# Ledger of designs, part 1: VH-VL binders against q96p48r954to1139

No score or structure here was measured in a lab: all are predicted.

Target 1, 186 residues: q96p48r954to1139
Amino acid sequence: ASMGDTLSEQQLGDSDIPVIVYRCVDYITQCGLTSEGIYRKCGQTSKTQRLLESLRQDARSVHLKEGEQHVDDVSSALKRFLRDLPDGLFTRAQRLTWLEASEIEDEEEKVSRYRELLVRLPPVNRATVKALISHLYCVQCFSDTNQMNVHNLAIVFGPTLFQTDGQDYKAGRVVEDLINHYVVVF
Below, numbering starts at 1 at the first letter of every chain, in headers, positions and changes, except where a header shows other numbers; antibody chains are not in Kabat numbers.
F, E and O stand for the ipSAE by ESMFold2-Fast, ESMFold2 and OpenDDE, each averaged over both directions (binder to target, target to binder). V2 = 0.75 x the mean of E and O + 0.25 x the DockQ between their complexes.
[cut] stands for letters that were removed.

## First folded at step 1 (VH-VL)

Design c01 (framework fv_cilgavimab)
Fold by ESMFold2-Fast, scan of step 1:
Structure c01 (fold): chain C 186 residues (1-186), chain A 122 residues (1-122), chain B 112 residues (1-112)
Amino acid sequence: as target 1 above (186 residues)
Amino acid sequence: EVQLVESGGGLVKPGGSLRLSCAASGFTFSDAWMSWVRQAPGKGLEWVGRIKSKTDGGTTDYAAPVKGRFTISRDDSKNTLYLQMNSLKTEDTAVYYCTTDLYDSSGYFDYWGQGTLVTVSS
Amino acid sequence: DIVMTQSPDSLAVSLGERATINCKSSQSVLYSSNNKNYLAWYQQKPGQPPKLLMYWASTRESGVPDRFSGSGSGAEFTLTISSLQAEDVAIYYCQQYYSYPTFGGGTKVEIK
């Protein structure tokens, strides 16, 4: 990986998360919460790539103004950024442990294990997971209009965050568990 | 330089069919939302319909007067947009413009071709 | 459908003087969640296709001279040409894209 590729090497905002993540999440929160299929629908390939290139070059200089960007291009840029992280958001070292935690039968033990695993993440990764899951919790609160309930978000973000081929149901279950138990896990 | 070149216009009898083509160049056609807009001689502009990029779902939308009679399609390998017009009526007589919705995909039209005249008359 | 009404139908202005074109929508085209007006303006010169002038009510398209400005919000919009040039003789159309696109009837701008 080159310098600046990992999450910890990104430009960080005031909340210790990558500016790329903050910019995209803030924009979707302002403009995209009621957009049907938000995160499921893809932006235009070239527009998404140009936006992502701008954000990767210098995220602090990129100001997403209401009216200047399609919400699907911003959501696609965020997904691609998270998907392309060399070590992944949950780290490759802990990936299998997170997936195995999703299979814990006892709900209290499962939640306790997730809290333990969050503490083991690097600080930037932990802060970024918290910010992202908080955002997804907000998105699903508008599921009656945007049609993105917890299950739909889990299908989209499971493969994205755990860098799977979409066939690993455990990745989706981790995302679903974190959203459903947001208030007790974070 | 963005270029849109329409072709296929001509004289057709009521109830007939005609297919228009629009050859696009100077931009990544596969990423663009494409629309048809028409203008009857001496009259104003009327949106006909649009087709989204495959990445955005490839769906089509149509204005009420043409829904069920007209079909919009695209061939990204040939950088070409099509408008298949069936059951043509005299009120379909117009210059048909190929347009792009390239930058915002929001429903306004960045670039326009020169247009091709369709005349529906007996 | 959202109906777009332009006024006046035609306007004669002396070279160098201000031209003002009005556009009214049958319902608001301001989306409250993003605070954007889904309104564009086009210029059509004799024998030519329309050309985009303005989008989001007041954002000037690249290459459009700064004498063109857009204003308004909700259901009432204005296109202003601060100092009319000979090349500005054209028909001007407003267009909403809040729902399926609809255009105003056009305003013909002529030299007095």
Scores: ipSAE 0.000, ipTM 0.429, lowest interface PAE 24.2, mean pLDDT 85

Design c02 (framework fv_cilgavimab)
Fold by ESMFold2-Fast, scan of step 1:
Structure c02 (fold): chain C 186 residues (1-186), chain A 121 residues (1-121), chain B 112 residues (1-112)
Amino acid sequence: as target 1 above (186 residues)
Amino acid sequence: EVQLVESGGGLVKPGGSLRLSCAASGFTFSNYWMSWVRQAPGKGLEWVGRIKSKTEGGTTDYAAPVKGRFTISRDDSKNTLYLQMNSLKTEDTAVYYCTTEWYGDYYFDYWGQGTLVTVSS
Amino acid sequence: DIVMTQSPDSLAVSLGERATINCKSSQSVLYSSDNKNYLAWYQQKPGQPPKLLMYWASTRESGVPDRFSGSGSGAEFTLTISSLQAEDVAIYYCQQYYTSPTFGGGTKVEIK
C-alpha cells in the first residue's frame, strides 16, 4: 500500500475524519448537490488521479474552488480513495458481518445490529462512515434535480465501500439501510 | 451527438455463435452502464443483460433465458460494447439494441439502431 | 417476476384528440425508501429504435413535447397524449424497473 492510502495514515481533522474526505465532501456540498448524475458520472481519469495524488500528499494545502475543479473529478477522487483503502472503510474483519446484518428481516433488529457494528469499528472508520452517510443523505435530498436517489447511491457506493463482487446487492443494501435509518443509527 | 451503432448480426444455425459489437460516440462511454435489449420480429421488448462501468466494478448481470450462454464485455479504449452469443436457439431471433442505462435503475436513455440476429436452419 | 399489462392493444385517435394508454403491474412499483414509482414509457416509431419518453412515471425526458404526460402510482399508470399529432403514430411501451426490467406488450396508436 502507498503511504497515505489507509485511514490511519491520513491527516485527521478536528472531527477525526481524513482531511481528504472533508475536502471532497465540503466541495460537493457547496458545488455539486444539483449536478446531474453526481457520483454516477466519472471525472476525467488523469485529472482525478492528479487530484487524488495531491490530496494524499497534503490534503490541507489542496484548494478546491468553484469553477476551477470539475465536480465529477472531485466525486471520482473521493470514490477512488474509499474504494482503494487496503482494509476497506468497514474493515476486512467486519465486512462479512455487515453484509450478513443486511439480511435480517426484522427492521428493529437490523437497526440495532447496525448500531452495534458501528461501535465496533475503529474510531476513525466510524467517524468517516457517519460523515459519508450524512453527506449521501444530503445528496439524495436533491434527487429531483441530480437524479441520484437512495437506491442509485447504494448501487454506486455498495461495491465501492465493500469491494465485493458476488455480494453487490448486500453491500448496496447496507448503504441503503444506513442512509434510510441515519437519524436512529448515528 | 450521442450515437450507438450495432453490428455483427446475421443468419446463424441453432447451436451456433455470433458476436455483436456496439460502437459508441458523442459521450464519455467509460462513465456509462450499458445494456442489451432485444425485440423478436413483431413482438415486444426484452432485456438481455448489462455491464457496469469499470469504476463501479465492471460486473455483468443477465436475464434468466440467456444466463450461461451470453457474455457481455466492453473495451473502453475503443468505446465498444460486445455481446458474445453461444448455443443460439430459434427463440433468440430478434433485433438486438445497444442501450445506455440510467444507473442501476434499468431505464434506457439512449438506443442504437439495432442489428438483426436470425437463428434458423 | 413483475408482469406488465397494457391496454388497449391498439387505438385509433383523430388528429388533435386525446389518446390514453393504460399500464398495470402485477405488484406495486412504488419504492418506500424514495417514494418514487419505478416506471418508464417508451415510444417506438416504425423502423426506429425505442425512444425514452418518461421516467419515474411522470418525469418527461428532455426534448419530449408537453402534450405527453404520465400519471398514476403503485400498480396503475397512464400515458396521455393531450392532442395527437401525425408524428405520434407509434407503439408505446411501459417498463418497470423496480426489479429486473420487464416491458408491457405495447399499445399501437394510429390515426383514425
Scores: ipSAE 0.000, ipTM 0.486, lowest interface PAE 15.3, mean pLDDT 85

Design c05 (framework fv_cilgavimab)
Fold by ESMFold2-Fast, scan of step 1:
Structure c05 (fold): chain C 186 residues (1-186), chain A 121 residues (1-121), chain B 112 residues (1-112)
Amino acid sequence: as target 1 above (186 residues)
Amino acid sequence: EVQLVESGGGLVKPGGSLRLSCAASGFTFSNAWMSWVRQAPGKGLEWVGRIKSKTDGGTTDYAAPVKGRFTISRDDSKNTLYLQMNSLKTEDTAVYYCTTVRGYSYWFDPWGQGTLVTVSS
Amino acid sequence: DIVMTQSPDSLAVSLGERATINCKSSQSVFYSSNNKNYLAWYQQKPGQPPKLLMYWASTRESGVPDRFSGSGSGAEFTLTISSLQAEDVAIYYCQQYYSFPTFGGGTKVEIK
């Protein structure tokens, strides 16, 4: 298998995404879009760990309820899940190619290259990238309230998705490009 | 006890269409992921497709041989799963089983009794 | 797709004797992060739907007799019936759920 943690959800399919991703994204879409610093702020460590453990053991039985789960715990659980994928969301095999695509100067050529690279991802990885970027596009639409514009989301998700130490700005540029060009790329 | 009862099978000509139903009882259908698995006469088992619960996105996935021809849907108000089969081929001849998932996806329990679909000229 | 291969196709065993069925996957169905093998076993008697026997390669479904046991890891798995009973005559299927589900070709177990 090319995408380890996706398989732990047992929802692997051509158009499928991990239940963990769906649960977290749905909750934040319902309760967290106007939360200041969403994805930047960390949840409480033990609560985030317990939630992630529950999601990994039986994600289908986990139902997130408004008032019972802090949005920052949910967003932190999602980030940890994505960061800890053994092969990474963009795969280790394609990682450098994605980072190099971010350096293309011509915007039209860059967008075409991203579209080509998305098709080359395994179906589950591709569907998960689409779902995540769609969600982040939604999050930044509320940036006047939540303070998380495209650049802020790129700073958070670049290192998370490409498993960098935050020094590689190309990772952030890929995320930024995918959000800015969501309508054309997907 | 959990029960799944399939219906709608029968004889149909190649290129024809047929809709199967599966009536579920004894569990909270709206929270369950549902699948169809088929078995050609005297042959082994083959997964057809799956539909998730509404809370998990309600999305569908299909095995390659049926993708684009078959559609899975559900009506949670009636505790019923459907399989719409279009552009039927002779190789679609099989007993079609309705099944749900306990615990994690893709191990199947329980199974209905099945309904036979025969595609023949 | 992950291809599942069972052996033998057919097996004749005397009552009370051990029956062993093998299942091989074209790639590993072991996931290191949760330490689980994504493999199930089913029993199918003539005219009946399949019945779940085993999941996670070695976890017996509630109500399944102790004489049924599953073993193996990665890409090679075995279902063992330690003392065959008359009611165990059936076709047995392995199934992976590491990716889209695929089944083995089945092993017919009958009395010698």
Scores: ipSAE 0.000, ipTM 0.461, lowest interface PAE 16.5, mean pLDDT 84

Design c08 (framework fv_cilgavimab)
Fold by ESMFold2-Fast, scan of step 1:
Structure c08 (fold): chain C 186 residues (1-186), chain A 125 residues (1-125), chain B 112 residues (1-112)
Amino acid sequence: as target 1 above (186 residues)
Amino acid sequence: EVQLVESGGGLVKPGGSLRLSCAASGFTFSNAWMSWVRQAPGKGLEWVGRIKSKTDGGTTDYAAPVKGRFTISRDDSKNTLYLQMNSLKTEDTAVYYCTTEGDILTGYYPYFDYWGQGTLVTVSS
Amino acid sequence: DIVMTQSPDSLAVSLGERATINCKSSQSVLYDSNNKNYLAWYQQKPGQPPKLLMYWASTRESGVPDRFSGSGSGAEFTLTISSLQAEDVAIYYCQQYYSTFTFGGGTKVEIK
């Protein structure tokens, strides 16, 4: 964990979500929703690292301009920030409980369990999960053009958010459930 | 399943004090953010204040008309929410409702999904 | 604080006819990061506590009939009852939850 690596270190004043998350989500919402393979395609490594470092230092002062920032660099910076969070987005203490909730057979019971688990997350983690899932719901609404449906986003973000190898299908299922049930869970 | 039961209302003189209680059941009270909402006879709804869960910092927020006079607290061991009302004014006369909420700033259930039946507070001479 | 203004103050509608209630916020209640309007609607019948009817401006609470619909975004919102029934006689309140909580003044819906 280095400077600017934690969710709380990226909050500013009364803001509920990390500025890094807001900046990246806002840019992709404005410029990237129709980009083919958004979040699946990786940005250029050096540009992504440079962008992430500037966001960690002072996200509020970072100006993302359409002509200067490739959407894949921004999406990769967001993924790397979330993947490398100390304690993870869903926290290490709650990680297994979230994964186990994905195995509940009854849909209504499963949704109710996710709602309970969201309340148990620290405020900044809960806010960040909500902002991210809301954004991914918007991304998949353009899946006819960007080719990133709910399942594709779950494959990308499951391992990223739960810090697992791509073989952990439960992590992807949590993400898919949260996107599919966004309206009733949040 | 989910129930909120208010108590402690009654008649009090201006300048007096009164403490309201809200007994909660059917959910994990210790994780819930709780609010008080009041309604003067024949008038609309007015938010009074909120208390966050202890895990989320246990902080309180108040509407301007009651700030400095009212105090919200909770006892998680008893699943009970409290509203301590001091320096009561005639304009505080209302039915007081206990409500559940999520994190307003994050938007997780920030609307009031569960309400008690209310308890009437009358402030008059 | 965000001020919520409802119109009309009261509305008399015949059974089976459409009822329309308007709600205006002094500031936008649309949150940029999640593209959600932090706006709810409540129904209150005499002697009862308010009941949640609608959230996120247009999402019906479980068990609410489909004749109730919400619309609008940002600072202007509408609750519509497409075909008024006797049990719909109540006072309706809009509420923002973007910055703490404020309620509209209420709209009383009565049968003509």
Scores: ipSAE 0.000, ipTM 0.432, lowest interface PAE 19.1, mean pLDDT 84

Design c09 (framework fv_cilgavimab)
Fold by ESMFold2-Fast, scan of step 1:
Structure c09 (fold): chain C 186 residues (1-186), chain A 120 residues (1-120), chain B 112 residues (1-112)
Amino acid sequence: as target 1 above (186 residues)
Amino acid sequence: EVQLVESGGGLVKPGGSLRLSCAASGFTFSKAWMSWVRQAPGKGLEWVGRIKSKTDGGTTDYAAPVKGRFTISRDDSKNTLYLQMNSLKTEDTAVYYCTTSYYRGAFDIWGQGTLVTVSS
Amino acid sequence: DIVMTQSPDSLAVSLGERATINCKSSQSVLYSSNNYNYLAWYQQKPGQPPKLLMYWASTRESGVPDRFSGSGSGAEFTLTISSLQAEDVAIYYCQQYYSSWTFGGGTKVEIK
């Protein structure tokens, strides 16, 4: 069996997002919001790989316990999962359109364009983007402690979500815009 | 120190106008959504209205009882929120708090409030 | 508009006993995409502004004692004070922030 699968092929939970995403986001929300450098710091390679393999095999049976799993291992597993999606979170077909939307000068038009693009995403991708951005909004609310403001999260997640090859600044801008406008866009 | 300080409250007659100010310090005001919440003497909390950050469109929303009479604005260069109250009614008598959802989505930062009394 | 209903309007509880406050929303405040409940609890003592006590229905604000806990999901929520202390005498408000901001009518907690 291959580990290469699109977002639509993942194990889905009752909330219509991959169980892997739900498990990781839930754990970080419970245990990791005040962890300095959350998402910037890397977990231990072997522990992160083992965790990700367990999640890919049977995410529903994986129960993350406070104190048993380091938050950096969980955050690294989530980033690696999202980075390795063959079609990407924002889809290959829409990738450039999302990046170009970040350059719209009028803020109301830009927000309207992001809402339109979200509706055009496959349902699983749309739900996953919403869940992730909502989580990142929570993470940045604790930036005084964790040192991960919106800009820092955008630097980490831009390249991860858009799998960029020379367009990192636009990818980061999309992430930053979605976090800053999260209550309007979502 | 994270702080919100309201000012401008006082005694005004029905039909009159009053402008409240809220000075913010210790956080990035320009990124925060700001709200006004009021509380009539001995009564519960009532949301009055909100203004989004300029990056989120700078739009305003108001509770039905104040829509058309009250206007919320902000001056990011002065870290100040405003509430312009026109056509005041006796039922507008309340302590007015400015609040933000900066950290939690919920109202985590509150000022001490400023009393507005509308009486003839 | 989402209407928030609290019960009871007031309750008297002996020191060290459990206090339970209920809050109902006219619509679900659970956001399916992130599975968070957009519900907060506030404590207000006489002459003071409200203080955020609980957010995301069950996440305790920093500095809030462990005796305070929030539970529930969707449209029905509970705030529990496991062992009432004298300093807990206050009016408690629930509030949704799923669609705009609406407060419950408040519950006054007094010592019996």
Scores: ipSAE 0.000, ipTM 0.442, lowest interface PAE 18.7, mean pLDDT 84

Design f01 (framework fv_felzartamab; at its last look DockQ between E and O 0.04; V2 from the best seeds 0.00; counts 0 for: pae E 13.6 > 2, placed apart)
Fold by OpenDDE, look of step 8:
Structure f01 (fold): chain C 186 residues (1-186), chain A 121 residues (1-121), chain B 107 residues (1-107)
Amino acid sequence: as target 1 above (186 residues)
Amino acid sequence: QVQLVESGGGLVQPGGSLRLSCAASGFTFSDYAMNWVRQAPGKGLEWVSGISGSGGSTYYADSVKGRFTISRDNSKNTLYLQMNSLRAEDTAVYYCARDYYDSSGYWFDYWGQGTLVTVSS
Amino acid sequence: DIELTQPPSVSVAPGQTARISCSGDNIGSKYVYWYQQKPGQAPVLVIYDDSDRPSGIPERFSGSNSGNTATLTISGTQAEDEADYYCQVWDSSSDYVFGGGTKLTVL
């Protein structure tokens, strides 16, 4: 069976997280947390493309085993998948409201606003955001080794998740806030 | 310890309806997808239906699509199977089974003791 | 759709090695799971991911999978191992697929 284009049309795991996201995140957690420049470095285009195609065809049948896949190919596949979502991870309808929330100066108010916005997301999107941000929080815990602190991750994932060209700094700010406040937001 | 207890089985006429329940304990219920698997008398195992942890996604075998509805109440740690338009071939012991998956596959790591459903005139 | 074929029955003397096969097209590319079901009881997972054992399962249980055949092996078979055994895979077109089951008799 072919997977759909939208996030909710993907093969879903037990927690309503797309299997494609779970496979990539799980592999990187196991094999890539200490990889220098993880998520910043690009994989080989052909390998990334083939992997992404396989995952999109049938993520549940793809075996990502340690030593068999380069972590940069897997991370690139994940980023591309998220970037290519038709409505983005935060949905087209809610995109601007998320960006606006990043401009709230009071930290408590901002956290409250993010909580409100999360509730507005479809269940699959909300679960995916939580899983991804949790993963990124883990990645930055190893920033002394992998050189990917919260800010660096935000620079990468801001444009990816909000489908921007990197000119809107608010996208990165949202990601940065969610990672920094992961425990209280989620 | 994980425990699953099915109930609601019984005798029903063809075309009738029945609702099964599965009470779960010993784990965070909402974190796991749940399934129904049935076994006709003297026969093998057949997957019937599955539901995601949140209940947002449901899956059915072709043999029961349009007739059975899987649901869950996470506040009560309970899984349900509403069975309508029952047929003789639906006669089976119905098991609730907890779903588990890793980076490689999907399987059932815990099963209840089952509840018998008999469809007969 | 993938179909899993098991022998209907296997017999073994106590202390001998029992082997139960599960055949399917290119099953070696999938992870196979095995369940034990004793009379009047619910199935119990005995092997996951081809060859891994859950906690509490005796070491005499092992699994392998290659080509078109997965195999459940029970070394030093004991009387309490008498049961029905089912193999299972996940398939994109059929979701969860079970074999027909094998009745293991300990003579």
Scores: ipSAE 0.219, ipTM 0.741, lowest interface PAE 2.3, mean pLDDT 93
Fold by ESMFold2-Fast, scan of step 1:
Structure f01 (fold): chain C 186 residues (1-186), chain A 121 residues (1-121), chain B 107 residues (1-107)
Amino acid sequence: as target 1 above (186 residues)
Amino acid sequence: QVQLVESGGGLVQPGGSLRLSCAASGFTFSDYAMNWVRQAPGKGLEWVSGISGSGGSTYYADSVKGRFTISRDNSKNTLYLQMNSLRAEDTAVYYCARDYYDSSGYWFDYWGQGTLVTVSS
Amino acid sequence: DIELTQPPSVSVAPGQTARISCSGDNIGSKYVYWYQQKPGQAPVLVIYDDSDRPSGIPERFSGSNSGNTATLTISGTQAEDEADYYCQVWDSSSDYVFGGGTKLTVL
C-alpha cells in the first residue's frame, strides 16, 4: 500500500495549506459551485487517481482548466487526498475528542469546545480545516442549485475526514457543526 | 439489491456499429461512476471505458478511444456504450460495472451479467 | 508498466486450502483486487485492498501481498468455490491491469 506524507510534510501554499487543497478548492469555487451533486457525484476512479498522482508530483504545474478537467474528478481527488492522509485531517490522537464534542448538548459550550480543539491541532491541520470548512460553507450557499445543503455535505465529508465506519453520524455532526458555526468558530 | 442488466449485443460485420445499454436499479445511480469491462471468448478481463456520476467526464482505454463513446441518462438509470468502426478484436462479452462508491479504490464492486458482441464477416 | 502473471490452473480436494498467486514486479507496492467468475456469470469482487472482504464474502477467503507476489487463499475449499479467479491492480500508466486468470478445480 502507498503511505503518503502527513499533512505537515505536504508542499504548502501561500495560505499555509497544502497546494493540492488550495488548487482543488480554487477550481471548484470557479467551476463547480452550481454543479448538481457536487462532492456526492463521483469522478471515475482511474481518471481521479491519475489526477491525484499528478497533483502529488507537482500540484502547481497541473492544468486545472474547465476544458481539461471536470468538477467530478477534481472534487473526488480532493476527497481522496483528505481521506488518505496517514494521520488524518483531525489527527488520530484527537479524533475521539472531536467526535465526543459533537454530543455536547449546550450549543455555546459545544462551540467553545470546538475552538479549543482547533487550537490544539498542528498549525497546518488547523489552517486546512479552516480553508475546507470555509469552502463547504460557500458550497452550501448555492444549495438551491447544487442540491448540497449542510446535511448533505456532512454525510459526504464526515466519513472522509474521520474514517469512522461505526461513528459516521458523529463525524457528520462535527462537519455540520463547523459549517453552521463557521463565523463564531474560526 | 444492486442490479445491472446489459442489452444490445449481437452479431455485426467489421466496420459496423452497435449501441449497448445497461439498466441499473437498487442504488442512487447518479452518485456512482460507471464502467464497461469486456472479456473476449476464453480470455481475461479488459477495462474499456468509464464515466463520472454526472456524465460530464469520460475516460477510455487506448484500444477504443475515438471509436467508442460512453454516456449515461441519469433520469432513466441507464448507461450506454456506442461502438463504431467495430473490429474482429472487439468480439467479447461486455459487462457493465459499478465503480467503487465515493472516490476511493480501484475496483468494481457490482457487475451485470454481460451482453455478447460478435464482430465477424 | 506492470504485467500480472497467474498460474493457469490450481486443483484441490474439498476441504483443502487453495492458494492462487499473482506475480508482478513490485506488486507489493500496489493494492491488489481479486474477482471470482463462475461459468456464464459476471465476476464477483471477493477481495479488495490486498486483504479486505466485501460484505457477504465468506471468511475462508483471504489475501496477502508483498514483494513480487500477491496471493488469494481459500481455506477449507468448497465445491461452490470452483471458478476462474482474476487478480487486478491499478497503474497510472495502464489504468486497470488484470492477470490472465486461474481456473480453480475442486475435485
Scores: ipSAE 0.741, ipTM 0.856, lowest interface PAE 0.8, mean pLDDT 89
Fold by ESMFold2, look of step 4:
Structure f01 (fold): chain C 186 residues (1-186), chain A 121 residues (1-121), chain B 107 residues (1-107)
Amino acid sequence: as target 1 above (186 residues)
Amino acid sequence: QVQLVESGGGLVQPGGSLRLSCAASGFTFSDYAMNWVRQAPGKGLEWVSGISGSGGSTYYADSVKGRFTISRDNSKNTLYLQMNSLRAEDTAVYYCARDYYDSSGYWFDYWGQGTLVTVSS
Amino acid sequence: DIELTQPPSVSVAPGQTARISCSGDNIGSKYVYWYQQKPGQAPVLVIYDDSDRPSGIPERFSGSNSGNTATLTISGTQAEDEADYYCQVWDSSSDYVFGGGTKLTVL
């Protein structure tokens, strides 16, 4: 068993962000921003699973060290954690509303709608979305080196965060919009 | 192996309607998003509409929004395109195309042979 | 949204190298896909992700993408390579966008 399955059941840090998310994001920020194909490449299945199990057991006790963890294993563990959330990061109740918002033609109206939807998320979910999108914004800032621009990250994280199959690229539109408009949305 | 066979094309007057079908075989149909791509006589390729493997999400080019409806029946391995309010500029060969993707993007790995739709008085 | 421009035609002698360009604003930030269409037939994918060949596509087909131009290159061009060639990109806001097509003539 893990220390809980839902986002609100996770061990939380001082900013209402799950420690699992903070550990992975912090490690990738320190060691992975220049890694070619970060988040696109898959880690080794067994190493990823062992890491994820350790984080689920007691995330506060896990301290990721460069040289002991490959960045692709950490990125895969984070993606798997987000994908496995029972209600999802954006919640099942709001999922369709978020996807429909991505179809709004007027950009300022769309951004305003995203701000409204963020307020309606539970506080832990909202804090986690902000932390994750902030991190992905930083990742794309290094896209000349890591080859992961906003487009690539959106394709990876859309299905991961909305728990859809990769063929439904409306989820990618939401992620791309949030990264592109990070400063004004958050 | 993979086969996509379109049908339902024909001659129709402006403002009329047609329903295209695409019969799929040789793969697990519900695992793949599907698309319609058209080609006017002597012209290039133009994407028209797409639908996710489950059918839960649909997409349309601006030129056909509100007039065309894509759908699928996964129990019959069939993709559909309902075309309403047809215009002369909708005259084209319509291809059924299987969607494929990776973390870089989306493209079409298999195509049918097409069905001709002619819109004229 | 992005428009992809291709030359209407390219001619090459057998055995020589054909180059088909696909121009678009900042196309190098996207991945490009290439399709071959012979007369009266459906398109066939020949290059994906800028430069990768599907199984069964001869190694004489290659691709590149940088800046504002993607290029399909056919080395040692054969008579059976005579066809129309289309480039394509995908974008979450524009969906699928095709170039206008290039007729390759082998003479």
Scores: ipSAE 0.020, ipTM 0.644, lowest interface PAE 7.5, mean pLDDT 89
ESMFold2, look of step 2: ipSAE 0.000; ipTM 0.433
ESMFold2 (binder alone), look of step 2: mean pLDDT 91; pTM 0.912
OpenDDE, look of step 2: ipSAE 0.007; ipTM 0.545
ESMFold2 (binder alone), look of step 4: mean pLDDT 92; pTM 0.921
OpenDDE, look of step 4: ipSAE 0.048; ipTM 0.607
ESMFold2, look of step 8: ipSAE 0.005; ipTM 0.482
ESMFold2 (binder alone), look of step 8: mean pLDDT 91; pTM 0.918

